# VHH binders against q96fz2: the designs that were tried, part 17

Target 1, 269 residues: q96fz2
Amino acid sequence: CGRTSCHLPRDVLTRACAYQDRRGQQRLPEWRDPDKYCPSYNKSPQSNSPVLLSRLHFEKDADSSERIIAPMRWGLVPSWFKESDPSKLQFNTTNCRSDTVMEKRSFKVPLGKGRRCVVLADGFYEWQRCQGTNQRQPYFIYFPQIKTEKSGSIGAADSPENWEKVWDNWRLLTMAGIFDCWEPPEGGDVLYSYTIITVDSCKGLSDIHHRMPAILDGEEAVSKWLDFGEVSTQEALKLIHPTENITFHAVSSVVNNSRNNTPECLAPV

## First folded at step 1 (VHH)

Design h15 (framework vhh_etentamig_d1)
Fold by ESMFold2-Fast, scan of step 1:
Structure h15 (fold): chain B 269 residues (1-269), chain A 122 residues (1-122)
Amino acid sequence: as target 1 above (269 residues)
Amino acid sequence: EVQLLESGGGLVQPGGSLRLSCAASGFTFSSYEMSWVRQAPGKGPEWVSGIDSSGRYTYYADSVKGRFTISRDNSKNTLYLQMNSLRAEDTAVYYCAKDTKYYSSGHPFDYRGQGTLVTVSS
């Protein structure tokens, strides 16, 4: 997973992350650095994306089931990185393979510290290799959406008003991530950065790409992944597996250029 | 130009009720989260209540939970705070604030209005 869409305005995104606390009360996650959130239909590595993480990471003795939402850099910079420029990291940390996550120091160390997060997106993009050419067909991949009105197909035929209504109740894709905290050697603010854990593709996606992000399907899975105070690394890793509860449609080549940031990026073709 | 105009404050005895209103103009009211913030005499500002852009999700400070109700009317660009079972410690100037910044620790509230004084005294 190397490209996502996360375009919802901040208040709509926040509502989409509503959850119940331990007492069963409806809550919204508390924001850190909300002004760093930049909505986009076409998010690439090194950009910031919103993630959910446990409040306990920021407050000693906080309830580990309470949630913070914060923008983090996509592309994990390990806490032990010694250079001043994170872009000079010699290996790609955009994704973390589930089968080797406990073997790689860059991921094993933050996992041991409970640094699990849930990466939020409207959905993600993958490029299918077409036989006989070097061309690739992009697809937008997302959770099945509950539709209360007539079909909410993402298409050019919908009016701007209908497009706005589709997103009001959009079920965000919730991907399992690992984050780390890096302190610049020359001083400055701590950099929070994340990687998305990847697994083998499910049957439904195998014709598009051989890997997929580890998707946390439902609030129980999301809660257990985030709650590092009560759920051990070993137990949390049992949540990391392919899922079939996913849908997709082909999109235009407009999405290929990460600088293109319009609804056309995810519109069906 | 963003404008917020609070009203509805006054003198009320303990156990009484007041309804505050905030008339908003100069921005797309239905697109923003709104909050009520109060400042009691000699104390710093205290966040009281917040409401999302749709009016579906509301949240309250522990000190007012169960007694105060925040609501909004997007067709009238108006924010409300219904205050019941008022106590002497609720005495404060109440401010309407654009954007609920309490989701981010340390962020100040922007575009507060002039405020409306609520005095709870026997």
Scores: ipSAE 0.000, ipTM 0.104, lowest interface PAE 20.0, mean pLDDT 82

Design h16 (framework vhh_etentamig_d1)
Fold by ESMFold2-Fast, scan of step 1:
Structure h16 (fold): chain B 269 residues (1-269), chain A 122 residues (1-122)
Amino acid sequence: as target 1 above (269 residues)
Amino acid sequence: EVQLLESGGGLVQPGGSLRLSCAASGFTFSSYEMSWVRQAPGKGPEWVSGIDSSGRYTYYADSVKGRFTISRDNSKNTLYLQMNSLRAEDTAVYYCAKLSYRGTYSEYFQHRGQGTLVTVSS
């Protein structure tokens, strides 16, 4: 997974993340560094994206079932990294393979500290190899959405008002991530950065791409992944597997250039 | 309630310049992509330019590319359009628009303000 859409305005995104804590109280996640959130139809590695994580990471004695939402850099910089410039990291940490996550120091160490997060997106993009050519067909991949009289699916909207209404009830894609905290050796602000865990693609996506992000399908899975105070690493990793509950449609080549940030990036062709 | 108030329009000669402003209120301006849309006399709305929430990424219609510059000041909740090398064909009412998802660029007309008139004539 190397490209996502996360375009919802901050207030809409926050409401889409409404959840229930361990005591059964309905809550909205509390923001950290809200000014760093940049909505975009075309998010690439190195940019900031919103993630959910447990409040217990920031406050001693906090209820581990309560959630914070924070922008983090896509591309995990390990806490042990000793050079002054994180862009000089010699290996790519945009994605983390589920089969080697406990073998790689960059991921095993933050997992041992409970640094699990849920990466939020409207959906993600993948490029299908076209037979007999080096050209690739991009697809937008997302959770199946609940159809309403006004909103329908993305491709079904017939007016600007109906099209806008699809986002009011949009079910955000929730991907399993690992984050770490890096303190610059020369001083400066702590850098929070994340990686997306990847698995073998499901049957439904196998014709598009051989890998997919580990998707946490439903609030029970999301809660267990985030709650490092009550759910061990071993138990949390049981949530990491391919998901069939996914849909997609082809999009135009506008999305290929990461600087293009318009609704055309995810519109059906 | 989303409120958008455009200003800066007026009469200008071909080749001249104007700077449009849009004061935004009723929403978290710094979190939204913004656009400029124009409507010429007797014609439908035309998308002119867009800018992301940070101000880093800008987009332009081919008809204005290289002549117009979109910018924003999130500390003042204000959107700008610097218009240079104006042509008679640029004559239109210019609207500030808060972006909501639409199927095409030509549909950037939701949540528009009252508009400001730009007349390019000798």
Scores: ipSAE 0.000, ipTM 0.108, lowest interface PAE 20.7, mean pLDDT 83

Design h2 (framework vhh_etentamig_d1)
Fold by ESMFold2-Fast, scan of step 1:
Structure h2 (fold): chain B 269 residues (1-269), chain A 123 residues (1-123)
Amino acid sequence: as target 1 above (269 residues)
Amino acid sequence: EVQLLESGGGLVQPGGSLRLSCAASGFTFSSYEMSWVRQAPGKGPEWVSGIDSSGRYTYYADSVKGRFTISRDNSKNTLYLQMNSLRAEDTAVYYCAKGRYYDSSGYSYFDYRGQGTLVTVSS
């Protein structure tokens, strides 16, 4: 997974993340650095994306089931990285393979510290290799959306007013991530950065691409992944597997250029 | 800091050839995937070609397959693009970029550190 869409306005995104804490109380996640959230239809590595993480990461003795939402850099910079410039990191940390996560120091160390997060997106993009002169077809991949009288799937929006209503009730894609905190040696703000865990593609996506992000399907999976105070690394990793509860449609080549940031990037062709 | 310095551009007739070079410094060149990206006058950037850290795997945009060859010399920290059978449509500023692009995988991120090198294909 190397390209996503996360375009919802901050207030709509916040409401889409409503949840219940361990005591059953309805909550909205509390923002950290909300002004750093930059909505986009075409997010690439090194850009910031919103993630959910446990409040216990920031406050000693906080309820580990309570959630913070924060923008983090896509591309994990390990806490042990000793150079002044994160761009000098020798390894690509955009994705983390599930099968080797416990073998790679860059990922094993933050996992041991409970640094699990849920990466939020409208959906993600993948490029299908095609036979013949048209070599690659991009697809937008996302959770099945509940069809209502007001809103349908993104492909059902045939006018500006219907397009607007699709997003009011959008079910965000929730991907399992690992984050780390890096302190610049010469001083400055702590950098929070994340990687998306990847697994083998499910049967439904195998014709598009051989890998997919580890998707946490439903609030129980999301809660267990985030709750590092009650759920061990070993138990949390049982949540990491392919899922079939996903849908997709072909999109135009406009999405190919990461500088294009318009609704056309995810519109069906 | 990361520095990428492109060279080798110039004026060439249709059907001609040019070889571009990119001198890299400020990072461990042999550890990173590299790409060539071009920007034609009045157009947005277009990814052209990519190569893995070892030089074993190469990737090309459909518009240049069979005509362009990407290569690297890790001992010299240099990336190359051999351009053959040049067409007027290949006229662009060519940039060396740190990073990978895989059309089928969705990986797409680049740092433009150089000013690029201009290639003009015209009589």
Scores: ipSAE 0.000, ipTM 0.154, lowest interface PAE 13.3, mean pLDDT 82

Design h3 (framework vhh_etentamig_d1)
Fold by ESMFold2-Fast, scan of step 1:
Structure h3 (fold): chain B 269 residues (1-269), chain A 121 residues (1-121)
Amino acid sequence: as target 1 above (269 residues)
Amino acid sequence: EVQLLESGGGLVQPGGSLRLSCAASGFTFSSYEMSWVRQAPGKGPEWVSGIDSSGRYTYYADSVKGRFTISRDNSKNTLYLQMNSLRAEDTAVYYCAKDLRGYSYGTFDYRGQGTLVTVSS
C-alpha cells in the first residue's frame, strides 16, 4: 500500500469517525494539529494522513477507549533515530509486513509501547501489471458503500455527479497502523509518524496485487486495535489478517503522478 | 416493518420558521442514531443534521448551524427538526433517516418519503 486518497473536508472526516466510548457515550474524535490536515485524492509516503489513536497516549488517566484524530507523517521514523533529518533513514518504513512485525526493531519497539493507530483513507490505489504492455492499470480499492437513498452498490457505472453524492456518507477505509514519536536531536516539535501493516492479498484482490493493507473491518476491530490500555499486543495482532470485504474499480492514469490532486484520480473509467 | 413518516413541510417566507416531525415505527427507535437529509431541486442529497440515540449529542452541517435544531422524544418515537431563519437555499425535500451502525451520521439503511419545504416570497 503506497498510495491513498483522503480528500474529505475536516468536518466531514470528523463526522465519519463518530464512535461510542466504553461507557456507550457517543463521541467525535478530538483533533490534534487540525491545521496540518491536507485533504488529497493522491496521498504518497512522506505526506501527512489522519490517524485515530487512543487519548491515553496524550493524557495520563484518560479513558483508553476515547479517540484522538491527528495528522501523522506516512513513513515511520523510529524514536531511536539519531540523525537530524528523518529523510536520511536508510530503510523503507511506509509498510510493515505482518509476518515480520515482531522481528523488526523499528516496529517491535513502538508496538510494545502500545503505539497502535488506525490510518484513515477514502480508499487506496494499486497498480495491476498488464500482459503485453509496460503500462500498469491503476485501481481504487475501498470498503463496499451504500448509495444514499438507494441502498445499492457503489461503483456501478454511475455518472461523476452521482459518484460525488456519496462523499457526505462515505465509509472510510480503516487500516491498522503502528506509529512512533521522534524528537529531533537539535530541538523542535516531536514528529509523529506511522507505517501501515500489510498482509497477503485476499482472493478478490489477487489479480490486482499480491499484498494488501491490514483492514480493520468494523467498530469492534477498530476499538480493540486502538485500546492499548485494555487490549494486549498479542490480542491486537489477532485482528491482522486479509479481508474479503472490499471492492474496487479501474481509474485513469491521472493518478500515476502523485502531484495530480483532482477527483479524476479516483473516478471510475 | 420499518417506517419513517415525515410531516410539517410547507410554503414559508424567507426569515420564517417550520418544525418537521418524523414518526418512527418497526424498530427500537431509542437504540439508533437518526439524521435529517435534504435534497434540493436539481441537486444531490445533503446531510443536514444528526442526533445520537440518547438525544444528548447533536451535529449540524455548516449551512444550517445556528439556525436549525434537531431533537428527539424517545418515549414518542419521534424525531424533530426546528428550522429558523429560513432562506431560499433551504428549499428541498427533507428526509428522516435511520442511520446504519458503524457508519457516519447520514449513512442510512432506511429513509422516509420526505416532506417538501419551499422557502419563497
Scores: ipSAE 0.000, ipTM 0.126, lowest interface PAE 18.5, mean pLDDT 85

Design h4 (framework vhh_etentamig_d1)
Fold by ESMFold2-Fast, scan of step 1:
Structure h4 (fold): chain B 269 residues (1-269), chain A 123 residues (1-123)
Amino acid sequence: as target 1 above (269 residues)
Amino acid sequence: EVQLLESGGGLVQPGGSLRLSCAASGFTFSSYEMSWVRQAPGKGPEWVSGIDSSGRYTYYADSVKGRFTISRDNSKNTLYLQMNSLRAEDTAVYYCAKVKTYYYGSGSYLDYRGQGTLVTVSS
């Protein structure tokens, strides 16, 4: 997973993340740096994406089931990195393989500290290889969505108003992530950055790509992954597996250039 | 080398309008969120408005909401701030700012700030 869409306006995104804490209290996640959220149809590594994480990471004695939503850099910079420029990190930390997560220091150390997060997206993109050619077909991959009169496609052609209604009740893709905190050696702001855990693709996606992000399907899985105060690393890792509850459609080559940030990036062709 | 050059400031009466421009160079403008920040005489900087890389989503401080409109032209590498119904408290130096792509935490989220353009709202 190396490209996502997360375009919802901040208020719509926040409502889409409504949840219940351990006591059954209905809540919205509390934002850190909300003005730094940058919606985009075409997010690449090194850009910021919104993630959910436990409030306990920021506040001593906080209820670990309460959630913060915060933009973080995609591409984990380990806390031990000693150079001044994160872009000079020689390791690719965009994704973290589930089968080696406990073997690699860059991921094992933050995981041991409970630094689990849920990466939010409308969906993600993958490029299907065609036999006998170097051309690749992009696909937009996302949770199955509930059809409604307001959010469903209506008429022969989708209008901008109809497309806007599709997003009112969109079920966000929730991917398992690991984050770390890096303090620049010469001073400056602490950098929070994340990696997406990857697994073998499910049968439904095997014709598109052989790997997929570890998707946390439903609130129980999301809650257990985030709650590092009550759920051990060992128990949380049991949530990391392929899922079949996923759908997709082909999209145009507009998405290939990460600088293109328009609805055309995810529109069906 | 990142450069941001603001223009369009000046003296205007209360209730008047001004349009600020910021010419950006030295980076891929269309890939970055941009902001306007202002600093009134004797005060610290105040974030005013932000716009995502595509120009579709805009954000405003409560003090300017409904009066100011941020926009961008990615083909011209230019950021704009349309200021309507100006008030004496809007008097400040206005700065164009490039937002960091990988910042999260306490401290400055601005990667680079321009030289500024002075807006004076006075009778």
Scores: ipSAE 0.000, ipTM 0.123, lowest interface PAE 18.0, mean pLDDT 83

Design h5 (framework vhh_etentamig_d1)
Fold by ESMFold2-Fast, scan of step 1:
Structure h5 (fold): chain B 269 residues (1-269), chain A 122 residues (1-122)
Amino acid sequence: as target 1 above (269 residues)
Amino acid sequence: EVQLLESGGGLVQPGGSLRLSCAASGFTFSSYEMSWVRQAPGKGPEWVSGIDSSGRYTYYADSVKGRFTISRDNSKNTLYLQMNSLRAEDTAVYYCARGPKYSGSYYTFDYRGQGTLVTVSS
């Protein structure tokens, strides 16, 4: 997973993340650095994306089931990184393989500190190799949507005006992530950055791409992944597996260029 | 004086449908996000659904997604909840509420109606 869409306005995104804490209290996640949230139909590594994480990461005695929403840099910069420029990191931390997460120091250390987050997106993009062409076919991949004659169906492209309104009650994709906190040695703001955990593709996606993000399907899975105060690393890792509860449609090549940031990037073709 | 008055509750069989209404008065209805909150006997309140001031954006609890539809008519100062495929666990008093209002990570409703009882039983 190397490209996503997360275009909802901040207020719409916040309400889409409404949740219930362990005491049954209804809540919206509280923002940190909301001005750093940049909606886009075409998010690439090094850009910021909104993630959910436990309030306990910021407040010593907070209820670990309460949630913060914060923009974080895509591409984990380990806390131990000693260079002054994060772009000088010698290895790619955009994704973290589930099978080696406990072997790689960059991921094992923050995971041991409970630094689990849920990466939010409208959906993600993958490029399928196709016979008879020298170009790959991009697909937009997302949760099945309720009342979605406009999306996730063969006829979705037949109603552009209906497609425009599909965002009104969109179910956000919730991907398992690991984050870390890096303090610049020259001083400056703490950098929060994340990686997306990846698993083998499910049967439904295997013809598009061989890997997929670890998707947390439903509030119980999301809650357990975030709640590092009550859920151990070993227990949380049981949530990391492929899911078949996913849908997709082909999109135009306009998405190929990460500088293109328009609704055409995810529109059905 | 802010007033919210619910109606449309009643006894219905599992799989049946009901439409709830909430008549609002005493404030500029078209300027507020509105919600439905329910409370089953012996349980705490559960937020069910929300709708923005324009009626364009709607939100649902996972327990009701695909079955309930929230809507509003700003010209009539009325909020609606269409409930389909009703289940025994949907049995509760349903309240019309103004909000949510943000308070950090918490949200609250500053006004709630008296409620309308929905009973789903065979």
Scores: ipSAE 0.000, ipTM 0.126, lowest interface PAE 19.2, mean pLDDT 84

Design h6 (framework vhh_etentamig_d1)
Fold by ESMFold2-Fast, scan of step 1:
Structure h6 (fold): chain B 269 residues (1-269), chain A 124 residues (1-124)
Amino acid sequence: as target 1 above (269 residues)
Amino acid sequence: EVQLLESGGGLVQPGGSLRLSCAASGFTFSSYEMSWVRQAPGKGPEWVSGIDSSGRYTYYADSVKGRFTISRDNSKNTLYLQMNSLRAEDTAVYYCAKDSRTYYDLLTGYYDYRGQGTLVTVSS
């Protein structure tokens, strides 16, 4: 996973993240740095994306089931990184393989500190690599959406304008992430950055790409992944596996260039 | 700091074989898809073959399918291209290329890094 869409206006995104705390009370996540949220149809590594994380990371004695939503840099910068410019990091931390997460220091250490987050997106993009050609076919991949009054099928929305009408009740994709905190050597604000955990692709996606993000399907999985106060690392890692509850459609090559940020990026082609 | 060093090129007769190697350093080799790209004299770059980060999935241009085999050894940070049944048309400088996760649409020679290349000449 190296490209997502997260285009909802801040208020719509916040409502889409409504949840229940441990006591069953309905809540909205509280924002940190809301002005740094930049909606886009075409999010690439090094840009900021909204993530959910436990309130306990910021407040001593907070209920670990309460959620904060915050923009974080995509591309985990380890706390031990010595250079002053994070873009100088030599290795790619955009994704973290589930099968080696406990072997890699960059991921094992923050995971041991409970630095688990849920990465939010409308969906993600993958480029199908085919035999015989160097051109890849992009696909937009997302949770199946509920039936609407307008249409019984998402596939029937074959224009960008028809697609925009489904956003009112869009179910956000919830991907398992790990984050870390880096203090610039020359001073300045702490940088929060994340990586997306990846797993083997499910059967439904195997023709598109051999890997997929670890998707947390449903509120129980999301709650357990975030709640580092009650759920151990070992228990949380049991949530990391391929899921079949996804759908997709081919999209235009417009999405290929990360500078293109229009509804055409995710419209069916 | 990212460095790719190709080797194994040379002069070979039609029908012969060569094995190219690429020694990678300055980045986490096991985390990136790698490719071989070639450029013949007077022509633009042509993608030849690609391999995923794990080494399990391989991809080939139609012009080399069945003749070339791409592989990698992540423990040695090395990429390989086994070239069999070589033809005059395979004459080119061969480049090891590190695929960028941010430049998916730039497959015709646009990678975030490629090495200096190794010359393969197929001639009598």
Scores: ipSAE 0.012, ipTM 0.452, lowest interface PAE 7.6, mean pLDDT 85

Design h7 (framework vhh_etentamig_d1)
Fold by ESMFold2-Fast, scan of step 1:
Structure h7 (fold): chain B 269 residues (1-269), chain A 123 residues (1-123)
Amino acid sequence: as target 1 above (269 residues)
Amino acid sequence: EVQLLESGGGLVQPGGSLRLSCAASGFTFSSYEMSWVRQAPGKGPEWVSGIDSSGRYTYYADSVKGRFTISRDNSKNTLYLQMNSLRAEDTAVYYCAKSHYYTKSGYYPFDYRGQGTLVTVSS
């Protein structure tokens, strides 16, 4: 997974993340660094994306079932990285394979500290290789959405009001991530950065791409992945597997250039 | 009234440096992501660089990565672009843009462009 869409305005995104804590109380996640959230139809590695993580990471004795939402850099910078410029990291940490996560120091160490997060997106993009040509067909891949007569097609809105209704009740894609905290050696703010765990593609996506992000389907899976105070690493890793509860449609080549950031990037062709 | 005023352009030789500035007014500068966009003669606009509202997170087009640095001073409502190792291909009018803001239209990129500043890289 190397490209996502996460374009919802901050308030819409926050409401889309409504959840119940351990006491059954309805809550919205509390923001950290909300001013760093940058909505886009075309997010690439090294940009910031919003993630959910447990409040217990920030507050001693906090209820581990309560959630924070924070922008983090896509591309995990390990806590042990010694250079002053994280762009100098010579390893690609955009994705982390599920089968080797416990073998690679960059991922095993933060995972052992409970640094699990849920990466939020409208959906992600993948490029299908077509036989007999060097061109690839991009697809936008996302959770099945609850359809109403007003919110049917995400690309077919004919007015601003109609367009807004497509996203009002959008079910965000929730991907399993691992994050780490890096302190610049020269001082300054801690950098929070993440990687997306990847698994073998499900049958429904196998014709598009051979890998997919580890998707956490439903609130029970999301809660268990985030709750590092109650759910061990071993138990959390049982949530990491392919899912068939996914849909997609072909999109135009506009999305190929990461500089393009318009609704055309995810509109059906 | 949103106003953006670019300055700092000029003629430089290949390998030279320039620093562009954009003075913003008419909106809460510290609340918006900002971008630099350029348009070379006879070509369409090209997004060059972006910076988040806090100034901590920056991103760059592949064509300028490693050579250009975007920064901002929220206390002065000013956006900067430090351009090093300039090439003839960097010749363009450079525009300051309020970017990645969800508007009533829902569209990106670049709600507002300023008047632009011309950068010419030639010997």
Scores: ipSAE 0.000, ipTM 0.106, lowest interface PAE 19.6, mean pLDDT 83

Design h8 (framework vhh_etentamig_d1)
Fold by ESMFold2-Fast, scan of step 1:
Structure h8 (fold): chain B 269 residues (1-269), chain A 122 residues (1-122)
Amino acid sequence: as target 1 above (269 residues)
Amino acid sequence: EVQLLESGGGLVQPGGSLRLSCAASGFTFSSYEMSWVRQAPGKGPEWVSGIDSSGRYTYYADSVKGRFTISRDNSKNTLYLQMNSLRAEDTAVYYCAKEGRYSYGPYYFDYRGQGTLVTVSS
């Protein structure tokens, strides 16, 4: 997974993340650094994306079931990285393979500290490499959406009024991530950065790409992944597996250039 | 600095075989998708074959499917192309190509080597 869409305005995104804490109370996640959130139809590695993480990471004695939403850099910079410039990191930390996550120091160390997060997106993009062709077909991949009389499907929305209705009740894609905190040697703000855990593709996606993000399907999975105060690393990793509860449609080549940031990036063709 | 050095090209008769190698340096080879691209005399580049970072998934142009096999050895930072049942139409300079980590378009390469010439003639 190397390209996502996360375009919802901050208030719409926040409402889409409504949840119940351990006591059953309805809550919205509390923002950290909300001004760093940059909505986009076409997010690539090194840009910031919103993630959910446990309040306990920031506040001593906080209820570990309460959630913070914060923008983090896509591309994990390990806490032990000694260079002054994160772009000098030689390793690709955009994705983390599920089968080797406990063997790689860059991922094992933050996991041991409970640094699990849920990466939020409207959906993600993959490019189908077709046998015998010189072109790849991009696809937008996302959770199946609930159809109502007032909300249309993404394929049916062809005007600004209809697009607003599509996004009002959009079920955000929730991907399992690992984050770390890096302190610049020269001083400055702590950098929070994440990686998306990847698994083998499910049957439904195997014709598009051989890997997929580890998707946390439903609030129980999301809650257990985030709650590092009650759920051990070993137990949380049991949530990491392919899922079939996913859908997709082909999109135009406009998405190929990460500089393009328009609704055309995810519109069906 | 990314460097790709191809070798193994030469003159071969129709129906023969050749094995191309590409020695990679200046980047984390095991983290990138790799491809072979060829350019026949007077023609534009043609993508031939691709392989994912792990070596598990391989892809071929219809013109070479069943005849060519791409493989890699991540411990040696080396990419290979086994070419069997060669035809006159396979005559071309073959380039080892590194796919950009952030390149999500059709066969965009952020680097290719100097190439190795393969001539198939009697």
Scores: ipSAE 0.000, ipTM 0.202, lowest interface PAE 15.9, mean pLDDT 84

